# Designs tried in a protein design chat: VHH binders against NH(3)-dependent NAD(+) synthetase (nadE). Part 8

Target 1, 296 residues: NH(3)-dependent NAD(+) synthetase (nadE), of Coprothermobacter proteolyticus (b5y8q4)
Amino acid sequence: MNTAMEETQRIEQFLRKALVSERKHGYLIGVSGGLDSAVVLKLLVQAVGKENVLGLILPDRDTEKKSTTLARSLLEQEKVPYKVISMTPLLRHLGVYKDMPLFLLPTRGLKESIVRRFYNDYTKKLNKPVFFAQWEEPPTQLPYFYEGIAYYRIKHRVRMATLYYYAEKNDYLLVGCTNLSERLIGFYVKYGDDVCDVAPIAHLYKTEVRQLSEYLSVPEDIRNRPPSPDLIPGITDEYSLGINYETLDQILAGLEEGKTAEDLKQLFPADIVELVINQVKFTQKLEGKPYMLKRA

## First folded at step 5 (VHH; framework vhh_sonelokimab_d1)

Design d75 (from b4 with L105T)
Fold by ESMFold2-Fast, scan of step 5:
Structure d75 (fold): chain B 296 residues (1-296), chain A 124 residues (1-124)
Amino acid sequence: as target 1 above (296 residues)
Amino acid sequence: DVQLVESGGGLVQPGGSLRLSCAASGRTFSEYAVGWFRQAPGKEREFIGAISYSGDSTYYAVSEKGRFTISRDNSKNTLYLQMNSLRPEDTAVYYCAAEPGWYDTEDSSEYDYWGQGTLVTVSS
């Protein structure tokens, strides 16, 4: 990455150019209370002005209250117009919560405890983090595994549909907040949070996004939060992946620089290096969907 | 708990202007996002616009943007709706609504506290 100042200027020019090229009047952004959307919001305001940005906060039953509080606080500090639209009624109507009835538990702490217990049991039985198991080996011995996958994936797809509805209603471009670390290992929901018109930080590793957040004066409360997709109670990025971003990004950057698996195994546990390399290869194949026949 | 009372409604000629007020009682008005809705006879409630608890952010329904302005004065516990260039189709009962802390939304079902409404009639 260039210096934070140089990269910020480059991204701002990119955002202004996309808006002019598409002849659109502004940007629509989903703000989660997490680091990535906070950085993107700051970049949008600096690039095109607060009056040409619309924020959406899209909580559901399982969203941490602090996520909504921080998202709202940031949008108010930046003076960006925003809406808060609960996803809960639609998800409930689709029967999503019936398949995973966490609402019957009396406290969030109990919900998180039970969810993590099942995740730990699944990790032990699969001998790898659940995230990596969903694409490599069909889990036939795990009860509710497919219901769990459908449960979290539908949340991002419903949010995507809502974001596009408001973007098109306002004649705005939809901006995405996915970073390079997530893209390379497929840590996103395909046809959900990966879908956007403009992706201003998709070329930056998570650790580089953190550097930009300091330069852009993102509030410490947001910068210091553990990254989480906020889809299932208690499941953070690092809990889901079984690896922290500092280590993940060093492995990914090493691969980009031409380091071999053997070079990386001198610096990191061999099983983690292999897991990341295999996931990068798998994610490249995932991007080939839908499968289409070529004309004869 | 917030109690809301609308005032300022009445008969206005087409092209005229009107300012509605919503007076809030309750210790924590400044901690609520508030919005304006309207309902014509035989129709569902329609969102007009909303303002954040600090007053620094506003969101309007697309059809009302530019004609209607929402503002608030937290020192007076009062919400305002300035309506300009009124049309006969703006005839409705206008409601103010408050939502606890987090939500600045067009979904009427998310608002916990509602006023009784004030009638605005736009006619010659």
Scores: ipSAE 0.000, ipTM 0.152, lowest interface PAE 18.3, mean pLDDT 81

Design d76 (from b4 with E106T)
Fold by ESMFold2-Fast, scan of step 5:
Structure d76 (fold): chain B 296 residues (1-296), chain A 124 residues (1-124)
Amino acid sequence: as target 1 above (296 residues)
Amino acid sequence: DVQLVESGGGLVQPGGSLRLSCAASGRTFSEYAVGWFRQAPGKEREFIGAISYSGDSTYYAVSEKGRFTISRDNSKNTLYLQMNSLRPEDTAVYYCAAEPGWYDLTDSSEYDYWGQGTLVTVSS
């Protein structure tokens, strides 16, 4: 990455150019209380001004209260207009919560404990972190496996639909907050949080986004939060992936530099290196568009 | 869920002052922005001003700026509207309303929770 200052300037120019090219008046952003959306929000404010940015906070039943508090606080500090729209009624109407009935559990801590016990059992049976197993046929029938996948994926897709509704209503571009680390291993929901008009940090590793967050003076309580999609109680990125971003990004950067699997296995556990390399290869084979028949 | 109850309305002479209160029930009041609206007989609902969830931001209708001040005490779940230099034209039913965001504050349709109103009559 360039210096934080140079990269910030480059991204700001990119964001301004996209508005001119698309003849749009501003940007719509989903703000989660996490690092990536906080960095993107600050870049948008510096690039186009607070009055040309609209924030959406889209919590549901499983969203950590601190996420909403941090998102609201950041938007207020930046003087950016925003709406808070609960996704819970829509998800409940679709029957989504029937796949994860947590209503009888009295505390969030207990909910997180139960969910993590379930995921630990799945990790044992799959013999790998659940994230990496989601595109593979499970070796034995796992109760609620497909329901679990559908449960978290629908949340990103309904949020995407809501974001586009407000973007189009305001004649704004939808900005995405996906980073390079997530893109390379497929740590996103297809047709969900990967969908946007402009992706200003999609070329930066998670660790580089953290460097920008320090330069942009993102509040420390956001910068120091464990990264989480905040879709299921207790399931952070590290918990889902079984690897932290510092290690993941070093492996990914090593691959970009031309290091071999054998080179990386001298620096990191062999099983983790193989898991990451295989996931990168798998993600490259994922099609972004539907299979379409050629005209006869 | 939030329930709002206004109080403090009544008869006041022109040039007088009055403080309205809006008491909220429910544990989530501190997560909402709150606004004051008024409606005079035969007129549409008019925005007075709003205060953010934290109290750090306020927004006032230009016609009321300087005469009316909005404040909140989240520890007491209460919103206040201090009205000074009252005029006969300020006669209306005053409503408090809450929304979780900070957008399009003058649009009454953005507010999910409303009180039943308190009548303020300014006359000699």
Scores: ipSAE 0.435, ipTM 0.789, lowest interface PAE 2.7, mean pLDDT 86

Design d77 (from b4 with E106P)
Fold by ESMFold2-Fast, scan of step 5:
Structure d77 (fold): chain B 296 residues (1-296), chain A 124 residues (1-124)
Amino acid sequence: as target 1 above (296 residues)
Amino acid sequence: DVQLVESGGGLVQPGGSLRLSCAASGRTFSEYAVGWFRQAPGKEREFIGAISYSGDSTYYAVSEKGRFTISRDNSKNTLYLQMNSLRPEDTAVYYCAAEPGWYDLPDSSEYDYWGQGTLVTVSS
């Protein structure tokens, strides 16, 4: 990418231009306490002013309390108006919490331990990280496989619905926080957190978003936090993917620069290179949905 | 951080009125949305209403709408609850609660700062 300063200026101009083009008054953003939404929030404030930004914090039963605390602290520091809306009543009403046996565990640490045990078991049976196997036919003996997938995906979709309700109520654009690394491998919930009107960091790798976060003076407790969608206790991005962003982004950038699979296999384990390349190809097919019939 | 201290509770006859105060100490009361909750013996904490950090927006639980009025005076770091037409079922410990930023919905788990409570008894 450009220097952090040049890229910041480019994104701010892009955000201002979108408001004018759409004849809208401001931006609505979901703030998670993670790096990506923190960077986007700071970019919005610098681009359009705090008075034209509204934040939502949308925790549920499984959200780490630190996530909400960090999100609130950042919004208060930036003096951006915000609302905290618990997703728990809606998810409970839909029956979501009945599908996963995490109830009645007395500590978050115990919940995380049990969830990670299930993930490790799934990884061994699938012979690859669970994320890369979610679109394949599972073995008959994987309990709660489809229930688990539905459990995390619905959380992003109800958050999307809530974000749009407040965006439309205020005549604001909904901004998204998805980055390029996530987009290229499909590490998002389709029709959930991928849905927005404007995506100001969707052209930046996760490692580039980290560089912007330093330039924008995002608090260290957010910048140094492990990336996590915070949907399932104990499951960070890297735990789900089985690969860190430094390695993932180097492979993705290498492919963008025209390096061959053989070139990349000299720098990284061959199985990881193949997994990433195959996932990029698969994700391109996901972008073709919904399938539509041509009129006869 | 903010600390909250409720006052104004006591014994009142049915049909009477009472005004509760919540005094805030700490740095920046004007940056907090604040609300009132109550808890009767053996029951869960019940939301009464909330007011935004600026005072421009208020929200009331349906059961309290029309009888209770929330207001704030940021210059005095004080939140108020005006209670009219009190009934025996209004007997409870009343709590003041605050959270940073905008007005929040009535989920008591989202409020970061709580007072010690003030007892209101409605009885003849």
Scores: ipSAE 0.000, ipTM 0.151, lowest interface PAE 16.2, mean pLDDT 81

Design d78 (from b4 with E106Y)
Fold by ESMFold2-Fast, scan of step 5:
Structure d78 (fold): chain B 296 residues (1-296), chain A 124 residues (1-124)
Amino acid sequence: as target 1 above (296 residues)
Amino acid sequence: DVQLVESGGGLVQPGGSLRLSCAASGRTFSEYAVGWFRQAPGKEREFIGAISYSGDSTYYAVSEKGRFTISRDNSKNTLYLQMNSLRPEDTAVYYCAAEPGWYDLYDSSEYDYWGQGTLVTVSS
């Protein structure tokens, strides 16, 4: 990455150029209270002005209360108009919460503890973090495996549909907040949070987004939070991946620089290097969807 | 879930001042932006102004910006409207309303919770 200043200027020009090219009046952004959307929001405000940005906060039953509070606080500090729309009624009507009936558990802490215990049990049975097992060999003998996958994926797809409704209603472009680390390993929901008109940080590793967040003066309360999709109680990015972003990004950047598996295995545990390389390979298959038949 | 109850309305002479209160019940009041609207007989409901959940941002209808001041006390779950230099044209039923966001503040349909209203009459 260039210096934070140079990269910020480059992204701002990119965002302004996209509006002109599409003949649109502004940007719609989903703000989660996480780092990536906070960085993108600040870049939008600097690029096109607060009056040409609309924020949506889209919490559901499982969203951490602090996520909504931080998103609201940031939008108010930036003086950006915003709406808060609960996803819970729609998800409940679709029957989504039947797949994860947490209503019997008296506290969020207990819910998180039980969810993490289930994840740890699955990790032992799969002999790898659950995320990486998802695409390599679906474990047909694990109970509730497919219900769990459907549970978290639908949340991002419902949010995507809501974001596009408000973008089109306002004649705005939908901006995405997915970063390069997530893109390369497939840590996103296809046709969900990967869907947007403009992706201003999709070329930056998570560790580079952290650098920009400091330069842009993103509040410490947001910068110091563990990254999480906030879809299932207690499950952060690094917990799901079994690897921290510092290590992940070094392996990914090494591959970009032309380092071989052999080179990387001298710097990091061999099993982790192999896991990441195999995941990058499998993620390329997601970009081939939908399958389409050629005309005869 | 927020319930709102306005109070402080009454008869006041032209040039006078009045302070309206809006008492909220429900645990989530501090998470809502709140606004004031009024409706005079035979007229549409009119936006007066709004204050953000934190109290750091306020937004007023252009016609009222200098005469009316909105404030809130989240520790008391109360919203206030200070009205100065009242005119006969200010005669209306005044409503407080709450919304979870900070957008389309003029649009009454954006507000999820409404009080029953308090009558303000400006007359000699």
Scores: ipSAE 0.448, ipTM 0.793, lowest interface PAE 2.4, mean pLDDT 86

Design d80 (from b4 with D107T)
Fold by ESMFold2-Fast, scan of step 5:
Structure d80 (fold): chain B 296 residues (1-296), chain A 124 residues (1-124)
Amino acid sequence: as target 1 above (296 residues)
Amino acid sequence: DVQLVESGGGLVQPGGSLRLSCAASGRTFSEYAVGWFRQAPGKEREFIGAISYSGDSTYYAVSEKGRFTISRDNSKNTLYLQMNSLRPEDTAVYYCAAEPGWYDLETSSEYDYWGQGTLVTVSS
């Protein structure tokens, strides 16, 4: 990417142009307490002013309390109006929590321990990190496999619906916080957190978003926090992927530069290179949904 | 979950001062913004002001900024309303209310939890 200053100015102009082009009054953003939404929030405030931004914090039962605290602190520091809306009542009413009865466990530490035990067991039985196996039929019967997939995906889709409700109510554009690393490997929920009107950082790798966060003076507590979708207790991005972003982004950037699989296998473990390359190819097919018939 | 109980109301002469308190119970008070509202007999509920969860931000109704000050002490789970230069028009039942965000602060329906109210009478 360009320098952090140049890229910031480019994104700010992009955000202002989109607002004018769509004839809208402002931007609505979901703020998670993570790095990506923090960077996007800072960019929105600089581009269009705090009075033209509305934040939503959408926690549920499984959301880490620190996530909500950091999101609220950042929004207050930026003087951006915001609402906190618990997703728990709606998810409970849909029966989501019956599929994974974590309510039987008295502490978050116990919930995280049990979840990680099932995740480790799944990783061993699937012979690959769980994320990469979610689009494959499991080789043996895995308890809660499909229930687990439905459990986390519904959370982002419910959040998407809530975000659009407030965006349309205020005549605002919905901004997305998905980055290029996530986009290239399909580390998002289709029709959930990938859905937005404007995606100001979708062209930047996770490592590049971190560079912008330093330039934009995102609080250190947010910058240094491990990335997590915060959908299932104890599961971070890197735990789910089995690979850190520094390595992932180097492989992705190498592919962008035209490096071959053989070139990359000299620099990184062959199994990891193969997983990433195969996932990039698979993710390109996801962009073709919904499947539609051509007119006869 | 938070429960709110107002106190400190009473009879005061015009030009006098009162400090109202709102005691909160429950673990989540420090996670809520809190506001003060008042309602006089036969009138609509009126917003006075609000303070953010941290105490770093305050917002007041247009004409109240100079006479009324809101503060909070999260270590004591208590919200305060300092009322100065009281007028007969300030006679009302005063309510404290809590909401988890910082949005549309003058709209009473945005607040999830309400106290029972404390009566302030400014009598000449």
Scores: ipSAE 0.365, ipTM 0.745, lowest interface PAE 3.1, mean pLDDT 86

Design d81 (from b4 with D107S)
Fold by ESMFold2-Fast, scan of step 5:
Structure d81 (fold): chain B 296 residues (1-296), chain A 124 residues (1-124)
Amino acid sequence: as target 1 above (296 residues)
Amino acid sequence: DVQLVESGGGLVQPGGSLRLSCAASGRTFSEYAVGWFRQAPGKEREFIGAISYSGDSTYYAVSEKGRFTISRDNSKNTLYLQMNSLRPEDTAVYYCAAEPGWYDLESSSEYDYWGQGTLVTVSS
């Protein structure tokens, strides 16, 4: 990427031009307390001004309290208007929590322990990190496999619907916070957090977003947090992926530069290289949905 | 969950001052912005002012700016409304209300929790 300063200016200009082109009055953003939405929030404030940005914090039962606290603190520091809307009543009414009755466990630590036990069992039976197996046929002895997938995916989809409701109500554009690393491996929920009108950091690897966060003076409490979708207790990005972003991004950048699998296997473990390459190919199938017949 | 109880209302002469208190119970008061509203007999509920969860930001209805001051003490789970230079038209039931965000603060529908109200009567 360009220098942090040059890239910041480029993104800010992009955000201003999109707003003018669409003849909209502002941006709506979901703020999670994570790095990506924090970077995007700061870019929005600099590009269009705090009064033309509306933040939504959309926690549910499984959201870390710290995530909501950090999101609220950041929005307060930036003086950006925001709403906090619990997703829990809607998810409960849909029956989502019946498939994972974690409410019976008295502490968050116990919930995380039980969830990680299931994830570790799945990893052993799949012989690969759970994330990479979600688009492959599972072995017949994975209890709650499909319920678990539906459980986390519905959370992003109800958040998407809520974000669009407030964006359209205010005549604002919905901004997305998905980065290039996530896009290339499909580490997002299709028709959920991938859905937006404008995606200002979708061209940047996670490690590049981290560089921008330092330049933009994102609070250390946010910058130093392990990345997490915060959908399932105890499951961070790297726990789910079984790979850190530094390694992932180097492999992805190498592929972008035209390096072969053989070239990359000289630099990184062969099994990891193969998982990433396979995942990039599988993600291209998500871009082909919905499947549509060509006109005869 | 948050429960709110207003106090400090009563009869006051024109030109007088009153300080209303709003006592919160429940564990999450420090996570909420709190607003003050009033409703005079036969009129709609009217926004007075709001204070953010941290106390760092305040917002007042333009018609009441300068006469009323809102403050909070999160260590005591208490919100205050200092009312000065009171006029007969300030006679109303005063409500405190809590919302978890900081947007559209003048809309009563944005507030999740409401107190029962405290009557302020300004007359001789």
Scores: ipSAE 0.410, ipTM 0.773, lowest interface PAE 2.7, mean pLDDT 86

Design d82 (from b4 with D107R)
Fold by ESMFold2-Fast, scan of step 5:
Structure d82 (fold): chain B 296 residues (1-296), chain A 124 residues (1-124)
Amino acid sequence: as target 1 above (296 residues)
Amino acid sequence: DVQLVESGGGLVQPGGSLRLSCAASGRTFSEYAVGWFRQAPGKEREFIGAISYSGDSTYYAVSEKGRFTISRDNSKNTLYLQMNSLRPEDTAVYYCAAEPGWYDLERSSEYDYWGQGTLVTVSS
């Protein structure tokens, strides 16, 4: 990455040019209380002004209360208009919560502990982190595997539909907050949080987004928070992936530089290198959907 | 859920001042922005002003800026509207309303919870 200042200026110009090119009046952004959306929000405000940005906070039953509090605080600090729309009624009506009936558990801590216990059991049975196994045939003894996948994916797709509704209602572009690390390994929901009109940080690794967050003075309580999709209680990015971003980004950057699998296995555990390389290859195929016949 | 109850309305003479209170019940009041609206007989609701959940941001209708001041005390779950230099045309039922965001604040349909109103009459 360029210096934080140079990269910030480059992204701000990119955001302004996209508005002109699409003849739109502003940007709609989903703000999660996480690092990526905080960085994108700061970039939007600097590029096009607070009055031309609308934020949506889209919590559901499983969203950590701190996520909503941090998102709201940041939007108020930036003086950006925003709405808070609970996704819970829509998800409940679809029957989504029947796939994860946590209402009987008395505390969030207990909910998180029980979820992590089931997640650990799944990891043992799959012999790899659950994220990397979701596109493979599960063992016959792994109950509720597909219900679990459907449970978290629907949340991002409902949020995507809500974001586009407000973007189109305001004649705004929908901005995405997905970073390069997530894109390369497919750590997103296809036709959910990957869907946007403009993706200002999609060329930056997670570790580079952290550098920008310091330069942009993103609040420390957001910067120091463990990255989490906040879809299932207790499941952070690193818990789901079984690898931290510092290591992941070094492997991904090494591949970008032309390092071979053998080169990387000298620097990192061989099993992790293989998981990442295989996932990158799989993700390239995911980008080819929908499958379409070419005209004869 | 949030319940709102206005109080402090009554008869006041032109040029006088009045403070309205809006008492909230419900665990999440401190997470809501709150606005004041008024409605004269036979008229639609008119926006007066709003205050953010933290109290750090306020937004007023242009016609009311400088005469009316909104404040809140989250420790008491109470919103206030200080009205100064009252005029006969300020006669209306005053409502407080709550919404979780900070968007399109003049539009009454953006507010999820409403009080029952308190009557303010400005006359001799």
Scores: ipSAE 0.441, ipTM 0.791, lowest interface PAE 2.5, mean pLDDT 87

Design d83 (from b4 with D107T S108P)
Fold by ESMFold2-Fast, scan of step 5:
Structure d83 (fold): chain B 296 residues (1-296), chain A 124 residues (1-124)
Amino acid sequence: as target 1 above (296 residues)
Amino acid sequence: DVQLVESGGGLVQPGGSLRLSCAASGRTFSEYAVGWFRQAPGKEREFIGAISYSGDSTYYAVSEKGRFTISRDNSKNTLYLQMNSLRPEDTAVYYCAAEPGWYDLETPSEYDYWGQGTLVTVSS
């Protein structure tokens, strides 16, 4: 990445150019209370002005209360119009919560403890972090494995549909908040949070987005939060991945520079290097969907 | 799940002042923006003004003559409307309403919760 100042200016020009090219009046953004959407919100306000941005906060039953509080606080500080829409009624009507009843657990801490115990059991049985195993046939019959996958994926797809409804209603472009680290390893829900019209930070590693957040004066309480999709209680990005972003991004950048697996294994644990390289290769196959027949 | 109850309405002479209160019950009042609306017989509900969840932002209708001030006390779960220099045309039922966002504040359908109203009559 160039300096934070130079990259910020480049992104701002990109955002303005996209509006003109698409003949649209503004941007709609989902604000999660996490780092990536906070950075993107700041960039939007600087690029096109607060009056041409609309924020949506889309919590559900499992969303950490702090996430909504931080998202609302940031939007109010920036003077950006916003709407808060609970996803819970729609997800409940679809029967999503019947697969993860959790409602009988009286505290957030108990819910997180139970979920993490279940995830740890899965990790032990799979002999790798759950994230890397989700596209493989499980070696054992893990109870609720497919229900768990469907549970978290539907949340991002419902949010995507809601975001597009408001974007189209306002004649706005939908902006995405996915970063390069997530894109390269497939850490997103296909047809969910990867879906957008404009992706202003998709070329930046997570660690670079963090640098930008400091330059843009994103509040410390957002910058210092562990990254989380906030889909299942207690499950952060690094917990799902079994690796921190500092290490992940160094491996990814090394691959971009042309380093071999053997070069990287001199710097990082061999098993982690292999997991990341194999995941990058697998993610390239995800981009081939839907499968289509060629005309005869 | 917020319930709102207005109070402080009554008869006041032209040029007088009234302070309306809106008491909120339910867990989440401090998470909502709240607004005041009024409705005279045979007329549409009209927006007066709104205040953000924190109290840091206020927004007033363009038609307002700067005579009304909105404030809130989240520790007491209460919203206030201070009305000064009242005129006969201010006679209406006054409603408080809550929404979780800060969007399209003049549109009644954007508000999730409504009080039952309090009557203000400005007459000699």
Scores: ipSAE 0.394, ipTM 0.769, lowest interface PAE 2.8, mean pLDDT 86

Design d84 (from b4 with S108E)
Fold by ESMFold2-Fast, scan of step 5:
Structure d84 (fold): chain B 296 residues (1-296), chain A 124 residues (1-124)
Amino acid sequence: as target 1 above (296 residues)
Amino acid sequence: DVQLVESGGGLVQPGGSLRLSCAASGRTFSEYAVGWFRQAPGKEREFIGAISYSGDSTYYAVSEKGRFTISRDNSKNTLYLQMNSLRPEDTAVYYCAAEPGWYDLEDESEYDYWGQGTLVTVSS
C-alpha cells in the first residue's frame, strides 16, 4: 500500500528526528495487546531498532489475560526487551478496588455481566452513552457515578507515572499511542494516557491505524480484537461510545472535509451526528487546562 | 505465587557433568521467564543464564556460554541446567529465579521468586 508505505516512512523519520532533537537514546512504550500500541511498537522497531526500545506491560486485576499474552507474544516476536509490572498491589493499597469489589465474583463472565448491567442502567437514565455524559451533571442521581469515573481514570494515571519512571530511568522518550479519533472526541484520560513526549499516530484515524497494522504485519489476533481500554471488565470502546469506529471516523472525516451537520444527517442517524459534533466542540475546551493567571 | 525448588546438586569430579533441576509450582509459572544464578562462599551472586516463558529465547553470561545449557518443560513445570566440563571454580550454591518479563536479566532484583538453592561441589 502506497499510502501506508509513505505514512510509515514519514512516521519513522519523525521518530528518529525526535530522538536527535531531545538527545535521547531510545523509546519507552506501554504495550496493551491492543491495535494502537502494536502498530506503534512495530514503527519504533523499524525506526530506531529493537535494542533502543523498552516495552512495559502494566496489567491490573481487571485486565484480560489475553491482553497480557498478546502483548508479551508481540514483544518476544519483535525481540524487544520488556518488563511486566502488575498495577494491582498499588491500586489495592490506594483503596481503588473498594469502589468496585469484584474479587468476590468467581468468574470473568459474572464480573462482565454485573458491570454491563450498571452501564445499561446508566445509559437508560442518561439517555445517551455513558462516555458522553461523564462531564455533565447527571439529571438523575446515579449511585457510584463519580466512584466509577475515578476508578478507571486512576488506572491510566498510575500507568503514566510508571511509564515515566522507566523512561527517565533509561533516559528514553515516552511514546504515546493515542489516535486522532480518540483525540478529537476526548476518548482518553486527561493527564493519563494522553501524556507522552512523542505521539506518532495522533494524526491518524482509527481506521487508518488499522490500514497501517495490515501493512506492518501486526498479528491477526491483535488486529481482529475489539478495541478496548481494558480498564473495566466487559467495557469495549464500542460499548462505551455506542458508536463503531467505521461510523465515527466517517463523521469526523466528513467534518474535516467541510461537510455540514445537515449533509451528515443524510448519511447517519441525526442523534449520533449531533452527539459527535457536540463532543468535538466540548473536547476543544479541555485543552485549555490548567487555568493560569497572566502576570499583572 | 510461584514456588521454586532446586535439586540435583552434589559432589562431582573436575571435568564431570551435572544436571540441575528446578521444580516449579503455581498456576502462572508458564508465564514467567527463569534464570539460573550461583553464589560461591564470600562472593557476590552471579548470573549464569535465562530462558523465556515460551522457551524460544535463551540468554547466557559470556563466561558460561557453551559449557552450560538451559531448557524448560512447561508441561512438567520444570527447568534444567545442564553443566558440562565442570571446574573447581564452579563450586557454588545454584539458584533458580523467576521473572515475568525479559529485560535486564543479569539484575537479580528483577526476579520475583527464588529457590532456596542447591550446592554443587567440584573437587577430587
Scores: ipSAE 0.403, ipTM 0.773, lowest interface PAE 2.8, mean pLDDT 86

